# VHH binders against Pyridoxal reductase, chloroplastic (PLR1): the designs that were tried, part 15

Target 1, 350 residues: Pyridoxal reductase, chloroplastic (PLR1), of Arabidopsis thaliana (Mouse-ear cress) (q56y42)
Amino acid sequence: CSNNTSNITTFKPLKLPLFWPWQKVKMGPLSVSPMGFGTWAWGNQLLWGYQTSMDDQLQQAFELALENGINLFDTADSYGTGRLNGQSERLLGKFIKESQGLKGKQNEVVVATKFAAYPWRLTSGQFVNACRASLDRLQIDQLGIGQLHWSTASYAPLQELVLWDGLVQMYEKGLVRAVGVSNYGPQQLVKIHDYLKTRGVPLCSAQVQFSLLSMGKEQLEIKSICDELGIRLISYSPLGLGMLTGKYSSSKLPTGPRSLLFRQILPGLEPLLLALSEIAKKRGKTMPQVAINWCICKGTVPIPGIKSVRHVEDNLGALGWKLTNDEQLQLEYAAKESPKSMIQNIFQTR
Key: E = the ipSAE of ESMFold2; O = the ipSAE of OpenDDE; V2 = 0.75 times the mean of E and O plus 0.25 times the DockQ between their complexes.

## First folded at step 4 (VHH)

Design k01 (framework vhh_7z1x_3)
Fold by ESMFold2-Fast, scan of step 4:
Structure k01 (fold): chain B 350 residues (1-350), chain A 121 residues (1-121)
Amino acid sequence: as target 1 above (350 residues)
Amino acid sequence: QVQLVETGGGLVQPGGSLRLSCTASGFTFSNYAMNWVRQAPGKGLEWLSGISGSGGSTSYADSVKGRFTISRDNAKNTLYLQMNSLQPDDTAVYFCARDYSWGFEDYFDYWGQGTQVTVSS
């Protein structure tokens, strides 16, 4: 019966079922790919096993992402262990500058960096200087998105207003095209949105832990507020630090600090991992591709980490198709039936 | 300015013991978790142990569990690592590092200069 309805005469627009890599989504004044990539692993020697010998492969992975229409790359001024602090921004800047794929179109890349709310950043001028330092490491004149890495509201509320003034000044000085926040809970998200709006500054993004493992009441409330206020939710840890990949079991844990978290949580994820595996097999996709596609279907922009060419190749397979509403509900039900989930980030505010 | 200074390294025989100290200044020590990390010659960084700001919780890498003990004295702004049953493979530069973690996501923002531990006979 639906075959007898003309597209021209319908009162509802035709819905496109696909997420193509070149299909952009709006994020404030920006147009970004439906999935971006995070660079937390770049320079991280402890949690992710970074070595400088990996730089050539990371550059190849970056070029592969660009070739497939990815234009959003998330980094932070705190990324890189010890003496490699700031290394993530330095590597990203080098790769953008040297890119043969960009062919002089370096400004088409949307760089989102995060400025740490360190206790010694007590003036708006210091926060603006943090932005200038990031621009120097990245070797660019302007950021796509300048982000506050976490809120100080729960322990240093006077510092937070100073950091917000820093974001305003970054925008007014043209150092960033838009501003965002990370790890902001529902109450603080509304407060900063209103603070920035009265000063003519668009709040374009809210980056929070969001995945099939992170759908608690607070996360869903943040998503609702984002939808209401025209803020794009950037979903970090869309694969639950690797728990949703199907790669790990009680007999095959990751090395390092993640092994403690996986030992506690992974056994309680059996219903969710089974549902992911079944849909992946049915679709001819991998479990990570299904988990990432789910985040996109919810209207978020996931930023899985870049670690290798193979990692980027797999994650790119999350694009070009879409889960049905029934498949989304199946995954959400399985997540709800799973006795374990990821804990809320301790720095996420109310 | 934030400073972390390690002391107590040196040469020790296999099976011996050493106690490392890390003196912190420039921040409220009790508000931060602290970690010990080492780097053996020609190897990458290896995380060894962490302790919460209050000292109520500790964690250890499998390679040192049962041999090393982390502790802290918040009144003295000092972190300790008691190392027992030392092996030649424990030869490394040992660093203390301030933890700026996000719940289960760990990263370190300040490091000491390191102290050399050599286990040899």
Scores: ipSAE 0.000, ipTM 0.159, lowest interface PAE 16.7, mean pLDDT 84

Design k02 (framework vhh_7z1x_3)
Fold by ESMFold2-Fast, scan of step 4:
Structure k02 (fold): chain B 350 residues (1-350), chain A 123 residues (1-123)
Amino acid sequence: as target 1 above (350 residues)
Amino acid sequence: QVQLVETGGGLVQPGGSLRLSCTASGFTFSNYAMNWVRQAPGKGLEWLSGISGSGGSTSYADSVKGRFTISRDNAKNTLYLQMNSLQPDDTAVYFCARDTSYSWGFEDYFDYWGQGTQVTVSS
């Protein structure tokens, strides 16, 4: 140890952005990163094995995403299992408030939350109060996007207009900068768009299950409607709950409830997994990076889940490059030749 | 680079049959859905049939359903249209066209067309 060490100037290399400002995508009045992150795993003890001891690592993963230009974070008032209901919003709010990377610029983060269509939410006022409760948990004054988590059209159609009125009031009161929907099928997507338009409220986003495992007729129809109406599709489960990572096989299943789903679907994915592997190898990329990049190339904004620093680091490698049209078609071909795909979300309406 | 060449057209009697072929080069044929389109004298383009990259899915216009059959041989980079029970109003130039996607309807656009082959249904 010499005095020379106390005089050492550490040079930090210039950080190049993973994407440029002009590569941000428009989402109504918002300008968002080409990929966001979902927080479904935060507080979820049953499906994802969440424990509060993980919070420090989740905070580090959140900071890494911010450092690399990610400004879109998706959560929901229903996220968190059992007694931890709402925990995802509470953790996201804490991480934004405490962020060293933001340094007082907390409003640069676009928070998208989803309000559950619970059967007891029977008035527009109750739905506005759900928004206020989310703002309280998130510790912010305004949401980037307020979303209806699912449609009630198939089982409680009279409730749906009340919930739509709640979205209108959230926007008019300035509680949300933009309004979106989740799990809306083609028919209801057009109906809510038209309803909101007559009330002077633009529908900015439609969040649906969309990936190489979820590119069926209904998803493609939703994408077509989104493109026609100027709605941005937010693609959830872009990695198929982990099935597109290449980490799992019939002999190497995940622990917990996902293992049952993986047993049913993984054996039928060999053509798709091989195509992902070959393109990843050719590009010097990982299979998750290729799968996420495909979603971006389709004009959607994928929101893979934040589970660890390593997962965020890997997923960030989906940015800064683009699959060719031929590579995209090769993946789509392989997906169509695979005998299995994701099951339609039970909350998705017509 | 990308080329599509139609063959098999000609003169045929009403009620007769013809088989059209389209040979593709310059791309991975199996990655693209392919289509047949025709143009009758003095009329616009009419889409007739589409086939997925694997050949596992096909679709037909009502005007040709039950009479025409689309197929492909990916090993030979060749698209086919088997035309049966031909009628005088089937007289047209027939084009093969490459879809922009593996499945028709995913992206509703044709990016490459052949030169066309003339089919004349007359005595």
Scores: ipSAE 0.000, ipTM 0.113, lowest interface PAE 21.3, mean pLDDT 83

Design k03 (framework vhh_7z1x_3)
Fold by ESMFold2-Fast, scan of step 4:
Structure k03 (fold): chain B 350 residues (1-350), chain A 123 residues (1-123)
Amino acid sequence: as target 1 above (350 residues)
Amino acid sequence: QVQLVETGGGLVQPGGSLRLSCTASGFTFSNYAMNWVRQAPGKGLEWLSGISGSGGSTSYADSVKGRFTISRDNAKNTLYLQMNSLQPDDTAVYFCARDTYSWGFEDSYFDYWGQGTQVTVSS
């Protein structure tokens, strides 16, 4: 009879943090949590099925992330479909401003936004104004990281230098604490690093598609360059748009356009999904937690998407432990044995 | 230049059928996945269906699964949507859209859209 066990135990509850302060990741002048969160789904009606009725749950999910030490949130000025363009930044700004958990320390949140390389953004001044528009939507005075969303090198190389000058001016004017890039391949990553360095601007981050589904030669080369140049790799789609969660099959596909991609890719992922499942069971973890932990073990900062409180709660379980080298190799070998991988983003440059 | 032109819209009775066509030009049609998207009056965009470049893979939104069929004729550079058992809530402007393969960017997921064709389901 153990009916009084709770009255007998002298255990004092201690809430240990998911990570210690010394486990925060250096990103230029910034100190960020080992995992951040992306907000691509916020305002996205087509790909992610966003509805405004979801906003209360998204705010709860945001607060849960803050409570557990997450301080990096990634958004973009292009996020939000149609009339909801910019909605991701507006929601993030609202949640930061309204947060009781921050207790007036709203500036401790590292907001990373991405500025689209639109064909009409032809002057450095226009690009600086894009940054100011993002600050207005976010209702903050300074970004943690201002990022160029993609390179124009392959189709408008003269525009790219103008956009790089815009990043320089954002930094010099104090509108951003650090600058970064997204979807830059190995060659262009070195070029922008050198361009910014000669102007006294450090390149702090390179955001690219990186996961167990996106560990090809190019991703490994980008990671090597990042390590060499002191750039932090931010890994987007660390769960392969959901393919690494283990919750989907041919009979249970996601809603929306992702279902077409999943029908093409999922059948070719059996070796990887099996390895993820086995390690997850052995560790008492979920498949998404293992996949995200692998990205962290590679020295990247993954930014899985915030979709619900349950997704954030699950993803937070990727912190506070570490895969062994043997477990990492097992996953990497299984990925190599899988006949399918994620398709390369067409905006990623060489 | 890339062009997508939808045809086949119109007025149809509840329970009726309609076939939409989208004629593509200015690119190698068989190299691109194609999608159908609709917008009902006063509502946002809703993705309905997608088809791979070869036509070997298709996918559907739950709202239209079993009623709508996507297909393509690569020799004619034409995408089709066969709509059966039409309901008043299927009333919308229907768009075809070319897939960018750009899964990291929501504003570039579809790089080219048709102008849309109106489908009205009414008695």
Scores: ipSAE 0.012, ipTM 0.525, lowest interface PAE 8.2, mean pLDDT 87

Design k04 (framework vhh_7z1x_3)
Fold by ESMFold2-Fast, scan of step 4:
Structure k04 (fold): chain B 350 residues (1-350), chain A 121 residues (1-121)
Amino acid sequence: as target 1 above (350 residues)
Amino acid sequence: QVQLVETGGGLVQPGGSLRLSCTASGFTFSNYAMNWVRQAPGKGLEWLSGISGSGGSTSYADSVKGRFTISRDNAKNTLYLQMNSLQPDDTAVYFCARDTYSWGFEYFDYWGQGTQVTVSS
């Protein structure tokens, strides 16, 4: 297997970044792999079919990701089947603490967690305590990235300023190495960036829904602002909750409530799925690998979900190669020709 | 303020039928997709069925497809689950749950207290 640092390939000196795991990208003060992993499925019995019997396989999947140079893992204090139980953070913390692959280098893992903008989190002190609770569940002393999970600007603007002060205090107290946001639109990204800058806090990341199913005008505008302000875009749902995997059709829907969304959207994705399939076959890759590689080609850091060892093995194949500009355009044109796209969630701001 | 209350559970013979109801209050019912979930004794949660806010789209788990029917009456703020051809392994606590429409975190933000269904001779 050739790479741009190997002497195996003769007479072809490639210095192009091929998105190898060791070719880290800058995210504020952090150095992260070109792809990370999300843990939304961990502890989620209803949507993702989580069971405690899966913990051994999830731990193996985590170790496989580490072994292959992945150092970014995204979670949230709201993730898990039980309301506000922090199950995803607890599992990630256990796997980091018990890791044989890390061998005392637990601090090399970049943990990004998200703090929910719950209506009862009305003081900056409560938000700092949310961070401390996450650190306790994760069993770590400092987060890589502390993120505000969504903006309250559209319904509780005074609460948002309090939450922003909480992020400032987390950074100043050394509880987080970097601060980020999730589900922020173009207008709110500029506002929080400027606000944090007046406090001496850099905004390092913006996590938004971004994929071949979610590349509308607003996502492209967010990407432009991120590039201008030195913010790294973390692309969540890079596979469209599984719609871009090629595993599903009208006769083969996923189990759980996702099937409602798939019935609405999947029939309208034929041009895009065909283009993904054709490029995947041409490249000897899978459709998920092509979809993830496209996100990386756009300068984002995708965080596909970890569900099994097989999912991690497949997703790792998104690294070490790069789609051509023509292939990227083919996928983007096919997405525009598709009559359906992903629905924005209600927490996405302007 | 948001409240979901399930009713209609009870003891039923194998092969029998039950209709569960979930009465919603504290929000605009028609704006939210609704789901039925169950938990059998000693087992985890199992998603059974979902219905869109308008009632125009429905979906079912393979274990109940063809036997259970989800429906809603938005004028009465009520969700229903018609359960036919009940089997002993359908014995569980049945919950209704409100869909968040957020794909970035937990799907369901409000749950009922549950209603017990026991299928036994």
Scores: ipSAE 0.006, ipTM 0.410, lowest interface PAE 11.1, mean pLDDT 85

Design k05 (framework vhh_7z1x_3)
Fold by ESMFold2-Fast, scan of step 4:
Structure k05 (fold): chain B 350 residues (1-350), chain A 123 residues (1-123)
Amino acid sequence: as target 1 above (350 residues)
Amino acid sequence: QVQLVETGGGLVQPGGSLRLSCTASGFTFSNYAMNWVRQAPGKGLEWLSGISGSGGSTSYADSVKGRFTISRDNAKNTLYLQMNSLQPDDTAVYFCARDTYSYGFEDYYFDYWGQGTQVTVSS
């Protein structure tokens, strides 16, 4: 059989240090955009001030992301406050189904959802049923990525094995194309990888808090393990809940519960915010774009939150260019020099 | 068997226009982003433009922005580059290239390239 490779063996490939929206990154069997979007704010009335009147704007933001090559959207079965629990999945499903931009190509969207490790989820069958419930809310036949939202290792280690068996069954039944975890530390990440590998299931993604505010030793160890084991790190809160946007100060805090965290941390971020501002001005970019681009430069797939069309417009400007190694080091040094950083997620394991 | 074939090159006077075509075979064309790259005599490769698999997103190098237009016809498995206001420094071999599914974000590679088509801008 003659195979024509279009001169691949005689023509040196051009290495482009660019994060163009159409350039895809492998995530197990999946091909995803260099940046995705998270939907934590969708249905969250307490932390993000969600109202149903926002749904039209959120749909416009979703369509804008699709039009610009974004194909990864992260949600969770626990997203939505009180009676709106599951609302994020319901809205994402509605937007995918109704999308004019997709026009029957709904399968081009990679949906990543997370299944909560609730104390009443005590059988693998119950966890598989959680996946089926998410598919029903999303109105799709198969997930791109099915994720365990947090580890129970520190308080219910026997339950964790049951949840891991649930992930195995989801994969084997074809309900998910890939399996991932969220809030797993270095030790537990290796353990679940090995557990799944012996059962013929590849661990494709690890979602953790990762940003210029969350680049401590543990995050770097997780990244190193991900690279070694062929796992893609999905970086959540790449803007530090908004602290890296440059829109807030001690005299201009966000509304809601974030204001308490901002009062404690934001004053200690002056060196980092100054470095972000200077690089942003030099590059003709915004501070959020620089912060997101840094996450991509580290080999992660950031999932900043969709709250408005303006958020998506700004975040899309994080693509199509790359920070130099010197600029990356400048930001990392400034972050280390800053006396404050983000609080570690209490659900993240060792 | 993946194959990319460029056509449409030739000699053109400064200020003129040319349309390049790249016909793809051996893969599902609409699943891949496509790019145009050129190599001027005695110089390295220069990326010019890219287009998403659906055709919904495009991007251009500053050197060609406003003068060149990338497009695709997925029903015909064909990629196009409309080149307007051509200048002598646009003289190069033009390649179409299929985007690879890069594992890391540090470096991007094209996994398949066409043979190239010569464009000469001269009076």
Scores: ipSAE 0.000, ipTM 0.165, lowest interface PAE 16.5, mean pLDDT 84

Design k07 (from d1 with Y108A Y111I; framework vhh_7z1x_3; at its last look DockQ between E and O 0.64; V2 from the best seeds 0.00; counts 0 for: pae E 4.8 > 2)
Fold by ESMFold2-Fast, scan of step 4:
Structure k07 (fold): chain B 350 residues (1-350), chain A 122 residues (1-122)
Amino acid sequence: as target 1 above (350 residues)
Amino acid sequence: QVQLVETGGGLVQPGGSLRLSCTASGFTFSNYAMNWVRQAPGKGLEWLSGISGSGGSTSYADSVKGRFTISRDNAKNTLYLQMNSLQPDDTAVYFCARDTYSWGFEDAFDIWGQGTQVTVSS
């Protein structure tokens, strides 16, 4: 099958990137681009159809992001299917090391990885060793952000304290410049913030599902807490796994397991998709660009996934402009009118 | 505790049929979408089919559309895969998996069975 490399018929010669000045966003001690990129698809055979033949195009996509000022890349030690576990970190590390665009400035890339709260990670030392294993796969000496991938509070509260101590030790040992959390709800976010603060460790980021499909009470409360405590919200799935792109319908579903989810949710998104389409046309932008720009306008740092050069080209168009307050309200009202939204992640704590 | 157990695999001739079963325990089965995936020797994981918690929606990979049928019996906590018109390239270990829609993790599937071997040979 010829669909394991760049589609040459859809690739155009790249115009020199138009650099539109924007302000970097403060995230603890870090200065990051207002949008980053996620690497969940890298090494993911089951959900995203990863093949090693794609690596050259993924590297080109990575270089394009760097050329356009993107310096935040999110990965995880659990990313990669089966035997490729850790492959996302290995690919990101390889691309950073080999980057001709960085030209000796490899340390200007902010690498954010996530450490899984596996049931066998029962000591702070084991969690620190998870960080060291990620550094080895990434081929770097220090992470920008070391993140706990999910909370164990609801089923193993004693383990969670151990994992928090692991984050403290990572920071104290200089293995990470900052620490963050993923899938933390409002109550646990405050608790970990206070726990780390009493130990001299600032909590810099909270990564949660946040988009026009995921702006429920919990997400808004998390955003409020982040603003109050000086924590940056990193918004994952800012395009709703592709539902906000305008590419899909009941007769044109994505391949793979997403198709089942799309069958359940897409029919209930008509008002939102119409509003996205109207604003996109008015602005001369794409629907994904509008959806990502909305996340940025809310003060979050979205991390859409890199799958191809075309995805990066499109997503970069979300930068350098702003939705008006009226446009934001129109999208939010349309989202509330839509009878469907994303399912809450079961690992998100209270 | 929480467990998925596959049964029904075996040796079958090309053109034959098999029905796989996956029995769930330790959770409310009807609250979760369920999937079938397979792994052929020397290859990666291939998603085959998914079914919603209620059974009202199903989806299939192009490679198995028209040949395989996914179904479930929530009263028995059991997921099924009816496989018809089997081909030698259907030879693989078949897994059932629970779908949390918690995308952003390993593969959005948090509980997997141990797998059952299907061999299609004459």
Scores: ipSAE 0.383, ipTM 0.731, lowest interface PAE 3.3, mean pLDDT 87
Fold by ESMFold2, look of step 5:
Structure k07 (fold): chain B 350 residues (1-350), chain A 122 residues (1-122)
Amino acid sequence: as target 1 above (350 residues)
Amino acid sequence: QVQLVETGGGLVQPGGSLRLSCTASGFTFSNYAMNWVRQAPGKGLEWLSGISGSGGSTSYADSVKGRFTISRDNAKNTLYLQMNSLQPDDTAVYFCARDTYSWGFEDAFDIWGQGTQVTVSS
């Protein structure tokens, strides 16, 4: 019989991915989203104002990232202040375990963590035990990437050889799918690459401060070495701790310890902030999206922080488009014209 | 060895003042920004104030702005916190901490003092 077309059916919008599967990037044996997320703020009461009442929003933010194809999450065994030491890893593990979207697919998430080069980690077995402790906090059997958090070459070179052997053992024991380093300068990066290559262990990543506020000669040299040796550069602090967001000004500083640094640096960033604002308006994007997209255009994988659902939603808008070569050069020129930049991380070696 | 030692805590009546000191040894004090942090009984850490290595730039949490003043004397390797108009909710252990600027990947404050108790009670 006849069908009544007056029955109202709500149109269901199609959910398109923010990036296509062929846009994923190689990181050693791994295939990762072109942007990941960092979890430094998870458990950091002092610097980022973490409170346990935020956990539900953090979990929702994590799920939003997963639903949009993000598979790289970066953490560290040192993340979490005071009694919350290791809290970032515990939260990430909880969210992975509780995720309905990951049921049966937990191994598709690439968990990258970092092991601090503490002075009491003096044997390769102690370093392997740090990895086992991270796996326990995360409640997973294997890491995607195990990273040495910084080099000890400048103050304890014999310790560093022990830590390198620890990375080899982590890989050989199947605790990690690949290894990486963080805060390695050009000379030490070449050395550890050669060390691991001789032992059949893939060095998949080098994580350094890299942004429009941190793209000086040394950072560009590290990038060049990574390109030559097949190492993926992971960009941390892609927004300069928030200085590149447009949210703050000389009269509106963040609360907490960041305010001291912002007071010293932010007033000197006028040319760069204007260029970011102009391009953001022209492209119908936000300033954070432009700054993160620039890192992606340089061939790096940026890892902005997960702080709220709204922040993740905004950061995801950095995907699905590219700055033109001219826009990239405009930003780089404006960064050079700005009299201030970030100071190098004091843990980064030569 | 590298060390920070706080002094100047004690019992004070509401509305009173105290001056805390933090003496540094074992490192070049003027190369580092320094911070004051407190912990009230049963609570987490609360950042209060920071000062640049030269002393030319300072910053304060809203909870203490206008009442507390951070300063340093690099010749004496000493950090200070002048605390005025103290109230019972300022009762806490007060710590000084060295800032490494290694934000995002490890504890940005790598060296802490032992703390000094401040108690505001009538």
Scores: ipSAE 0.282, ipTM 0.683, lowest interface PAE 4.8, mean pLDDT 87
Fold by OpenDDE, look of step 5:
Structure k07 (fold): chain B 350 residues (1-350), chain A 122 residues (1-122)
Amino acid sequence: as target 1 above (350 residues)
Amino acid sequence: QVQLVETGGGLVQPGGSLRLSCTASGFTFSNYAMNWVRQAPGKGLEWLSGISGSGGSTSYADSVKGRFTISRDNAKNTLYLQMNSLQPDDTAVYFCARDTYSWGFEDAFDIWGQGTQVTVSS
């Protein structure tokens, strides 16, 4: 009597996501959620107050994101302060590995890491080694997107060429599925695109500061170039490091290093913050949700930073709806009336 | 070469005062906000104070507010931290750091000095 123990595969009921990012967008060969999450806060003690005791919370946040269809996670090899250098990648790798929902589907997660253009990375081989180091920290075989974190064209043009070659080599070696850049100005973006094209490597993404606080002529030009060249624009700091959340005012500043920046910028943002608040109220949304949604409406993929389950929950509410054209214009007008904009990255090449 | 060099650390009694200096080289000092950060033994990094490139704006952590004063002399490429009413809990290595997060860099502080030891002991 051979007891055929029928392995009742307990179909864990597919928990329907609370929020459905139903509109996946193309990013080169990749299909990504319309919003990703940034992991800059992971391991950053000074700006974001990271503590190791937060790791469980971060993991929960990560899982919640996955459960709700987010598959793009932005990180960098430079994230983490001091001894915690690389902590963001380590944590992300750990979370991916430990995720129950990803069993057998780890490849569905698109890890986008940025490689810093450190002065000591002077050969393409060294840059490739940086990629390998990231893979080691992440404990994965291949990155979704390998990104050059910034351009060195303005101060070390020879290094930049070497780094470009490094990107090509990473791609050729299959260490990354796609390549991207961050903090490139319009002219330099075209140059690297053309270079990569000559090497048979498609540029899939350009990451820049893009928000209601950073929507100047340069940002619009970059967006236009991206659209023309078939590059997806990733918008980092869609919330202006928290300025667009409504949590802070001239009378209520954040603690830590951000307080200095906020003190300088917030007094001039009243029109924008009011517009955000009004639209948020009208829509039954939060200010962050409106700000993130605006980025999406502009055809970018925002990557707000997350450090809690609450952040994920809130940010997910930015999906599944769209601002009207009138609302977008209202926000943009308010932003233009605000005398102070975010300081643009000095490394942003013209 | 881009460099920051801290000076002025030492041993001081509780209630005493010290003035730290940080000399910058290799970059346009006035274009960058600067920060003071400290690390006590066995503790993590603690941000203390920041000052804008022009020096027109300053910020302080609650732990040092009213006791510490940040200033800068752009003509001398020097950052200062006046520390008054020092307590044993202020014992730490003090670092100056260049601020780049205002420029959208995710590495908030890209250049650090080697640090200067401040010991407050009776």
Scores: ipSAE 0.270, ipTM 0.688, lowest interface PAE 1.9, mean pLDDT 90
ESMFold2 (binder alone), look of step 5: mean pLDDT 88; pTM 0.886

